# Ledger of designs, part 17: VH-VL binders against q2ft37

Target 1, 241 residues: q2ft37
Amino acid sequence: MGHHLKRVVSPKSWGIPRKTDKFVTKTSPGPHNKNALPIVVWARDQMGIVRNMKEAKHVLREREIIVNGRPVRHPDMGIGIFDIVSIPKSGKHYRILRDKKGRHVTIPIDEDAASSRLVKITNKTIVKGGRIQLNLRDGSNVLTDKQYKSGDSIVLSLKEGQKNEIIDHFPFQPGNMAMIIGGKHSGVVGRIIEHIPVPGSLPNRVILKDESSGESFETIDEYVVMVGRESPAIDRWGIEE
Below, E stands for the ipSAE of ESMFold2; O stands for the ipSAE of OpenDDE; V2 stands for 0.75 times the mean of E and O plus 0.25 times the DockQ between their complexes.

## First folded at step 6 (VH-VL; framework fv_fezakinumab)

Design d11 (at its last look DockQ between E and O 0.67; V2 from the best seeds 0.66)
Fold by OpenDDE, look of step 7:
Structure d11 (fold): chain C 241 residues (1-241), chain A 121 residues (1-121), chain B 111 residues (1-111)
Amino acid sequence: as target 1 above (241 residues)
Amino acid sequence: QVQLVQSGAEVKKPGASVKVSCKASGYTFTDYYMHWVRQAPGQGLEWVGWINPKSGGTFYAQKFRGRVTMTRDTSISTAYMELSRLRSDDTAVYYCAREGHDFWSGYSDYWGRGTLVTVSS
Amino acid sequence: QAVLTQPPSVSGAPGQRVTISCTGSSSNIGAGYDVHWYQQLPGTAPKLLIYGNSNRPSGVPDRFSGSKSGTSASLAITGLQAEDEADYYCQSYDSSLSGYVFGGGTQLTVL
């Protein structure tokens, strides 16, 4: 039963009904890990694109679902925040976000928005040849010759012929816009006011201001993803459900 | 049998809002995207947008963004389209249309009979 | 004006073959998006005639056929009948507009 878990103990972040079937698909190790939503659960339970696992497998075999510019092959593949999911046949594109309760939400986006994705830099590794490998929050990595800092966000192209090229950069610094992806302020977009490093193993603190409400709040580095500079760089932010 | 029953004709003044309903029956409402398409008198078809009744997600044509709102009530299998700041050129028959299940290929297999919305001073 | 271009009108005698063209561009038909066709009888809602370029829904006679090539699509009607007199619309998706688009429609007259 390596591909199943009891539905009643499925992560709350999936936002699916738990009192239906006994089992649900378990995410395979890979992108987003504990923060991942299986693509079949997304397609079946959230979007209603497929009715069952058999249909899901058929759709995937036909390469009908694209995630971050690549066809999905396995129903247990995980998707997560800021991933771009496309159904090319119908011209439908989606961005995955989180709401205030930390649940995955799917936002329809247009073709232009679907041509790139945002991702947070977790850390950097110098690889053979002197190039810099950026290790990204979703578990992927990209090579670059440019200097970036941990905590920054980069925008990667998903266009054919330009896949994984860095086309924009949002520094983690006061004055820039960030989206909160965890905690009680999940889904909120705010401006970074102050970064407070904490010595030791405790997480660093970040103070942000939600300019729409005027409310200031505190969170931790892990939950902060830069989404712009003076203004957010994408169209839809701040899922409030 | 699949049926889409739309609300009756509306007459509105410029600047007003109109909300058209589409009640679905004969199938599972939440399993199919619902599109809205309009047709001005003597003119062709124009796509307005779609709604996923399961998730509530919507996507509108660029032309209507900021003026159109699509919603649904799953308890009564009804989709709604609201168009605000009406103009004379919004005069049209508005159709709800179910998207067919060829892995959401974008075609509409069942159509409502349409709702005439007339915008006049 | 319409993103997809159709002839405004076509005509044929009963029993003849007629074709309705649907000309797109690299951002819609040429981009690989499927073309669908609808029939609209006078005073009625559109009816799906062809989906996925060449597929017929149940109830649609085999004398209706669709094809797609390059940036264009075509609807062919063989054995034309009086009841075929209607408006016909092609439909696809346009990536540049990020939306579904229709042709301008073709009025078919049976002589």
Scores: ipSAE 0.550, ipTM 0.838, lowest interface PAE 1.2, mean pLDDT 93
Fold by ESMFold2, look of step 7:
Structure d11 (fold): chain C 241 residues (1-241), chain A 121 residues (1-121), chain B 111 residues (1-111)
Amino acid sequence: as target 1 above (241 residues)
Amino acid sequence: QVQLVQSGAEVKKPGASVKVSCKASGYTFTDYYMHWVRQAPGQGLEWVGWINPKSGGTFYAQKFRGRVTMTRDTSISTAYMELSRLRSDDTAVYYCAREGHDFWSGYSDYWGRGTLVTVSS
Amino acid sequence: QAVLTQPPSVSGAPGQRVTISCTGSSSNIGAGYDVHWYQQLPGTAPKLLIYGNSNRPSGVPDRFSGSKSGTSASLAITGLQAEDEADYYCQSYDSSLSGYVFGGGTQLTVL
């Protein structure tokens, strides 16, 4: 019941054959936008960890799959770029990224890389007691008494005893490294040259340089996720771009 | 009946590369992770890494990163392990081993017979 | 130098009980990772004997049993038989190495 998609209409970013299953679980409302991948599609179709929905539901009931430090309970929960997916009993950990074609890619990572996650700050709210709540792109939030801006990225610890502590910060500013998560340049890692605020409801513009090609390009600020300062922090995650 | 058939023994010089194959039969190849484990003469077992044949994703033990590449061809249900810049201490029997399909996994339920790789000048 | 420590050898007469220990640390068995056991007859590939600490795959006799406590695990063999003469390896996962680890192996001799 509800919003189940046929396989034929699934987004290309899921990286599954479109015509092998009559129904594909539609992403429920969740932290990642239209290109979020349901956990059951990841586990069954991308990874082959479960054979069918019945096995997927059993695995989720047993809390065997951890996403960003929390057990996932719903087979239609969406995962997306930068998420950490762990199967703790077998010591397997993954980071979700995108390839140059905009498809979700699952990168195996080591324990150290799996102990933190990158997240973009969407906005902030003053909550009870005058403290600052950072509202994050994935729909979660973190309390802080330090100053951060919308568009910045933070790195949150997933370690026991330090969970959700901010352990690093990548300001949204010229000179810093960013990854593009949408539009024509999705998947590109580049250095910010300029942020151009635009009055009204139109998207703000960002000019970046792809240092591999030397070519500059333009995108909108909602597609920009900071991934480092002078160099990309994703090298610290045990992966190669 | 699950069966893992490995390629034959190899003799290599230091600095060369070797590529060992492991052909699977009797089960759905893409449903199970495949491990590679080696055993030097008179020594114990040492884990090299794994591949997920469904996704093609790989993860290698730290000491082999940069020298090992694991691949697969799903059309012929075959996994491969290539080890480059061989040294004499890479002399060992190299096993492929299938990981069991449940979430208490991480164990290897079926093993190939092994491929002896000898590295000498 | 194996990450998991096993005695190099154990021996017993037919019909007796023997125990093979597997001692780890807080980064493997002590962190709650499962222990698996393999039997290796001379000149052959290892064969799964125990998985998930105490589970026997189909075809493994009830006289083989496994247990885990704290940072250690144990394989027990009762009713020892001549065919049990082999090398035995424990295996777990180590979070500090981000990888699977084996014990150094135990040579079982049936007298």
Scores: ipSAE 0.768, ipTM 0.907, lowest interface PAE 1.2, mean pLDDT 87
Fold by ESMFold2-Fast, scan of step 6:
Structure d11 (fold): chain C 241 residues (1-241), chain A 121 residues (1-121), chain B 111 residues (1-111)
Amino acid sequence: as target 1 above (241 residues)
Amino acid sequence: QVQLVQSGAEVKKPGASVKVSCKASGYTFTDYYMHWVRQAPGQGLEWVGWINPKSGGTFYAQKFRGRVTMTRDTSISTAYMELSRLRSDDTAVYYCAREGHDFWSGYSDYWGRGTLVTVSS
Amino acid sequence: QAVLTQPPSVSGAPGQRVTISCTGSSSNIGAGYDVHWYQQLPGTAPKLLIYGNSNRPSGVPDRFSGSKSGTSASLAITGLQAEDEADYYCQSYDSSLSGYVFGGGTQLTVL
């Protein structure tokens, strides 16, 4: 008969080697795009905390995996950069970041760090009632009465009774700390030195200094996510390369 | 049969570093978190930290941050704990212990026999 | 020194019942975290005795039972035997410390 089976290719961002498996779990539609990492792939292949789909479904039914303050209900739910994944019963909390190759990396964090999440503002819209709707990089939205700029990062509380309250703000400006999430310098944390507006449809450029190496580099606005102000608070957001 | 075999006793001077090993057998090494727990002579148990052998991710008790490093080698199913800038009050038996899977609540189901680390001048 | 409070010692005669308490706070047992119990015979490593508040591993006699209520937990040993003479430790997770915590230990003496 014939064989038309193609190798299933995992995106580089998943942080797992390419496999010859006939089936790969798809990411469900959600806050992240179709290239986000499915929670069962994260738990089974990256973390080893479940051995198979049966065990994964059991822990999800018991509400043992929490993403951004909400119990995961479907094994194909997507997770992405800056998401907070918790296993509260065992006291384990993680932040999802990216390495220099664009792969997801999982950083263990403490209770305080797991009580909030960082997200970049991509756009804003005035809605009925005169409130401001902030459109966030992960595709979610929050309402606010305060003025924020596109390109800034905000920190949202995940605490019960305070969910989605804006508790911190990192402006996109020289002197502040940023993590690069795309291109050649993905995974690098640096201080913004200069923002260079480019007329027309070409992307604006950003020059940053890598605090660990002392070297400067250039990237585009789209790849920059603010992770701090002038003080070096990068230990809670950084990658252990 | 699950076994955790630890390296032999060490005697160190203050300011030195010690690296203890824990070789696992009888199960899939990358399927279970490994904890490190210490016990000073005549004292109780004190949690040091954990490592995920699959991801290499580590998390340490606040008291030991900056002095402890946990690593593993999956090719030989061995976990390591290195403690630096040793003080006399670091004298203790250091245990590796496997975290159980039931209920996802952080208990240790199998323990190594322990490694005595003596820090004295 | 220990985050969870246990009595330093308890004693009983063969055949009797003893209970060992483990008292925590709102950041550990009171927050709903499970309590686990370990038995440590002299000169040996700890051995898991009870996990998830009340579950026994294979090989642990039903004479050992655990319970949890409010901010505290208890280990009960019925039909006390000479071989039960050991140190007993409770363990939980503490959210304010972001870490696992143990009781100070209870030495059980069989008279």
Scores: ipSAE 0.815, ipTM 0.933, lowest interface PAE 0.8, mean pLDDT 87
ESMFold2 (binder alone), look of step 7: mean pLDDT 94; pTM 0.953

Design d12
Fold by ESMFold2-Fast, scan of step 6:
Structure d12 (fold): chain C 241 residues (1-241), chain A 121 residues (1-121), chain B 111 residues (1-111)
Amino acid sequence: as target 1 above (241 residues)
Amino acid sequence: QVQLVQSGAEVKKPGASVKVSCKASGYTFTDYYMHWVRQAPGQGLEWVGWINPKSGGTFYAQKFRGRVTMTRDTSISTAYMELSRLRSDDTAVYYCAREGPDFWSGYSDYWGRGTLVTVSS
Amino acid sequence: QAVLTQPPSVSGAPGQRVTISCTGSSSNIGAGYDVHWYQQLPGTAPKLLIYGNSNRPSGVPDRFSGSKSGTSASLAITGLQAEDEADYYCQSYDSSLSGYVFGGGTQLTVL
């Protein structure tokens, strides 16, 4: 179904050598942008669970790979940070995160962790009937009757019959846990200490503290994803207990 | 022919750690997940966990989390299982087993001969 | 205890048929996960006998067969031979435990 395209610079987030690959599978438009990791590259090159494109296409036809609760149809479909990738037939589930160098890493997770996904609210739109449409960082949308703020994170159920139901909410505010997903401090998890509004066109600033090391990190609010509340950290979202 | 050759029997004291090796040959080591399964004397089989030799990713049965570590060395096609803080009830034969070519089903098609680990004072 | 229930023993005479049951629940076999069977001869490692409910690996005689229905699976052995005397284990995946699970094992005695 997909084909290999002209060589492009492989994003370092893909975790594959750039100079040794003459052709790169292009990511199809989806919830994530064009630079997200294609599922066939993940399955073949990172995981070794398919040996070639023919095998990958067969697996997709049999609906054996599930991303965020939906069977993958195209080998070039993109996956990105906080996506849940499942191989239900063999009982294997994974969450996609990023390391400190911005590369995608695959974390094996249990059934409970695989039953929901975390996503940041980037904007809100009023739709017909007065409902609120939440625009999410991965480009997807959900409808709700409740008030949420841009910058907050929500947890969406992936369970059959409950898909996209909002089951938890982590407000963007001091005292709550966050992960930095961009810039030089990508991969850092800490508690928000302060949000600093900046006048004009410059981005607002956020200060996080890693309580285990005592170090403070300054970033912009665009790079911050809430991963917990004031309660103790839980490893479900890539944070330590 | 596919072969999984395991390290020899070990006798350990309570509180010690043991590291069992499993050297694979006859296939591409990074193309198949490796499972570890144990069997206490006269008892049944108990799954410990798996490692993906390609990525290095691991997943462990809840009972063993915090005490087991699985690793691999792709240059010598060898998988390792280390179990720490040993107790007498950890006495068992420990098997490595390759997940089959129909790995979508999660079965083990080839097994090592096993490594007897005895934990006694 | 074992998550999957097997009878602790079964016996038969040469040439007879025996069946070994493997009873699960809604979180494993009942959830649709495949059942696999292993044969363990005395003093040896387990050997794959049946995978994916009913498939035989190369070298396994056709007198061994597997089936699955509802929350249970069965291994059937026809034309019993003395060399079939062994322990038999079923295996599946359990979604509530997030792990692979085995039956308690069934010792087959050929009388």
Scores: ipSAE 0.768, ipTM 0.915, lowest interface PAE 1.1, mean pLDDT 86

Design d13
Fold by ESMFold2-Fast, scan of step 6:
Structure d13 (fold): chain C 241 residues (1-241), chain A 121 residues (1-121), chain B 111 residues (1-111)
Amino acid sequence: as target 1 above (241 residues)
Amino acid sequence: QVQLVQSGAEVKKPGASVKVSCKASGYTFTDYYMHWVRQAPGQGLEWVGWINPKSGGTFYAQKFRGRVTMTRDTSISTAYMELSRLRSDDTAVYYCAREGFDFWSGYSDYWGRGTLVTVSS
Amino acid sequence: QAVLTQPPSVSGAPGQRVTISCTGSSSNIGAGYDVHWYQQLPGTAPKLLIYGNSNRPSGVPDRFSGSKSGTSASLAITGLQAEDEADYYCQSYDSSLSGYVFGGGTQLTVL
């Protein structure tokens, strides 16, 4: 970034690679959008687990960093919210979340929590044979013969031989637990009290109760990700109350 | 040279909390994970947890979850371990230990001299 | 109970070779996790002796060597010296516990 950076450039912008640039900081086109964090930036700048690009390339070549069950091949591969990042040889596993300012935070998790990932269903389409294709918030897709609703969360296995098997389901409905991933209440975990459909083009509203504080608050559908049923799956997810 | 200097011995009553400090010098504090390991008198080593001083992220052994909190202050290169609701069997020497920068191993390459915490009823 | 099993004691005379075993299970050493060894002299903090199964830190004599096979690891000390009298601990990672685990320790007596 430096002192000569143009004022017009967003403070959230990554460095622009030039002919002799030492680091790749751009996010690869992946399942996450513009808000994704490049793995080399995560490893070097957020985690301090590699000191420079040479170490990062060595680690990736040796397949030491695993994202959602797959070895990372490119230092500019993007990671985003709810991604599971593992360093299996040292027994370290992480889930990527967001803080109240929308910044990526890395939450250490145990082996059980790292064996699956949580993802929100954003849309669904009926395909050949009456099967359902679920379109997921991270841009990936899964096929299923079972009925799921947009707004629900599913848990996908990352275990070898069971990858992308749906192993749990958290419906978007009153009584179930949700995490807020955007807006004023980003990072809050609460119980859904009421879903309020809004006529026209305005976003639908959701009222939640923060069990810790007893306070109720309102947000929009887009910011709600289901993380549990009547009891939160927090111990499995490594989310601090 | 790498040094980890720990706070002095503590005597606490059951139910109290203790906070042990570990001041690092001789290296970049945020480049290495810090582990905490304890040893009861005449007993073996027991891993308590680790902290990443750069991110502030922590991970604790199941036995200590809900009672242990690890923090750090990067401005003074110091890591802290706080153990609450103390029991007599928490009496032990508590060590801080730096994790080696061998991405593949998880070993502790430098150790503090230890802090004796005595919990007496 | 220690998760990794070590003999409680071993002994040898100066100049001899001793070996200290560290026996694990399928969730730790048997799962391929590295084994590390620490030396603890009486009244002192542990000191790293071997890391990553067989690597020596700078300053550790080549008389100390480590190996790993199956669910077990071994520390070998050749040319035993009086100053080697100490407790020795193995360490690995256990995936079922999601944590680092130590052996119960082996007291080495130099006779």
Scores: ipSAE 0.765, ipTM 0.917, lowest interface PAE 1.1, mean pLDDT 86

Design d14
Fold by ESMFold2-Fast, scan of step 6:
Structure d14 (fold): chain C 241 residues (1-241), chain A 121 residues (1-121), chain B 111 residues (1-111)
Amino acid sequence: as target 1 above (241 residues)
Amino acid sequence: QVQLVQSGAEVKKPGASVKVSCKASGYTFTDYYMHWVRQAPGQGLEWVGWINPKSGGTFYAQKFRGRVTMTRDTSISTAYMELSRLRSDDTAVYYCAREGENFWSGYSDYWGRGTLVTVSS
Amino acid sequence: QAVLTQPPSVSGAPGQRVTISCTGSSSNIGAGYDVHWYQQLPGTAPKLLIYGNSNRPSGVPDRFSGSKSGTSASLAITGLQAEDEADYYCQSYDSSLSGYVFGGGTQLTVL
């Protein structure tokens, strides 16, 4: 019970506050809060690509695992939804998604899909000089001179020389495509039909249509991540749709 | 000792599907990725795709996407490759091959003896 | 056509040295991806000969060696023996194809 690996996978061990600065010159790849899966647990228990902590530490020392364009330094580094995990030496790339039960699933993807990552904007702050700091769902931040809204998704380049450039933008609005990342409809991709603001402490509601089934369903803002405009960009996000 | 035992030769008509099996023994089946590679008569080797037997995750060469499906059954340490909508140019020996000792290798250290699939009208 | 270029054939006499080239491009060998080599005897499955550019699996004699430079790799066989008569394939990864690629193969004839 007291082994390092059991402590590393504990949700409470992931709850340490991340140091923040008022100014960030680029989006920092980092662990997701309590929902994060430690990289060693992913590699050992989900993927079978390392057998134990000693093997995992060797792989990390050799800089063989890359998350969102950055080599993993610590076996307890967290990964979460929409993170890109690469093993470049063998040409393997993965996107982390969630299944209907809220579990992390690992989707193999190609080189083009692994060259960028999708992330939802949760908040924004105006900083010195009139620039906008976007606060992202994974807890990272990016500075921009352009205006974006909370609830929108942006696509950040992971290419060397272009890291953290905003290369695409999917507004949170009716007509655009979204993936559900929580609740009963987790994993479903649908088109936003209507956004229903709810007064008080109840969450705002979103009605989407699953075009594969033709059925409409309802969820909350927190569970909606935009993945496309009028036409879904889902083919760029993995070989499993 | 590591062994990969493949199913017997198949003869199919164009438009049919074929499912080839590869039974692994002598190692922990879920610790190594399995690749599928084909070789047309008198021709070179061509990579088809891989499966991670632990997760069930698969990745296919672009040429075969939409026509190939790789699966596994961990209870019998067996990997499968199904190729659909067969064409005459799919005639080949299909090999399963284990990816080497670590996942960053990309090489195949043990190979099955191959399954000849003949597609003819 | 194969993505990696190998000579279709090479030949040598017993005891000689032969070299088999494997020429790639900026999307594969030139991008830094490792090269692996396989030996295929007539009527048999391929057998791993060299992995990770220059490493030998247990049981492969040291007269087989591999190297990589720029966009190309080479397999060298010294002290050539009749049993070496086989097809030889190089393999790497290609980032533009998002897949593993093989050379066209080289038939080695021992004269």
Scores: ipSAE 0.789, ipTM 0.920, lowest interface PAE 1.0, mean pLDDT 85

Design d15
Fold by ESMFold2-Fast, scan of step 6:
Structure d15 (fold): chain C 241 residues (1-241), chain A 121 residues (1-121), chain B 111 residues (1-111)
Amino acid sequence: as target 1 above (241 residues)
Amino acid sequence: QVQLVQSGAEVKKPGASVKVSCKASGYTFTDYYMHWVRQAPGQGLEWVGWINPKSGGTFYAQKFRGRVTMTRDTSISTAYMELSRLRSDDTAVYYCAREGESFWSGYSDYWGRGTLVTVSS
Amino acid sequence: QAVLTQPPSVSGAPGQRVTISCTGSSSNIGAGYDVHWYQQLPGTAPKLLIYGNSNRPSGVPDRFSGSKSGTSASLAITGLQAEDEADYYCQSYDSSLSGYVFGGGTQLTVL
């Protein structure tokens, strides 16, 4: 055994009981950060659609698993919140969400819901030719000629011939609906009441109201993902209050 | 040997609910999706929905959404289908059927013997 | 009405060949989704006969074969036997319905 050997343990956010795995695949490739769920862990441990890595590699070679409109090529590819995972041959489609305990949850969805994905804009830059490059929360990028703000969510088409076309937009502003993706209120859907800018290096704060309970709560910008305008687009995304 | 054993026949009045069970044996219950398919007397097969016994995730045919609920209990390898607000045209044999693992094509390789649900006043 | 169209009945004499068609559309068979076939003997549950267009499960005689072309599929039964008398159903997936669909069924009568 080596000096620095460690057993890899799944993060709580993966939604998999720790005791079911003595070793878990590391998420090196993919658009998400280190907290992303590896596709092989999703397929084997959450879904039970493959038994082991050998079967997973066979399925990926046959292009049987599609993430956000692209065939998965590597079992270590990470998936995360709002990703669309499809198994086209069996007509199965899923959206990845988080529960109130911060675990990844897989929600079965229909063909229409699987034809687009929701993603948050984290930054924007002007590139050669004067176009705007939107930097997205999952680490991917999209080019546009239209103006969008950091903190907003956009809906990208996954349809063949229309891939990455922006088909809807949910501004980060009071009155609009958001899902919390981190902290103590992870998994809660609420209406933005107020955005409170904080000078200096401290994070800006957001006050939301959970309209189902009537309770207000506070979080930070980083944890807020817009999911609708005055009315939530939640029914479209398979999330019910 | 793979077996799917279903609960016995039920007679219900319109407006009632029925819950049919399907106990699996001879394989790892959580490795295969379970489908529910019904057949009205003298009629063809109609798909109701599926459950993933591993995740608990469910997906239902549009016709049954709001009236059907599929669940499972992994400790006893049993799947359930509950249909509410029963109408006389819900009279049918209800089958559970295991989805085959090849090609992810949605075919059913093993079927239960069926549960007759009769809805009449 | 069933989404996949099958003839309501077919008939043949022992030793003959019979074919059962399954006609779909661009949202199911025409979209490339596989076709599966089930045999239902009177008073019994359906039994898988053909999966993935043309594959036979263990125990199904080679007299049964499946094929798919365009928006349609066919089940062929050669060397027809009295015990083949049953209802036959095709199944596929339909993307416009987001669900699995069956044909209306074909009753095979062995004369």
Scores: ipSAE 0.789, ipTM 0.917, lowest interface PAE 1.0, mean pLDDT 86

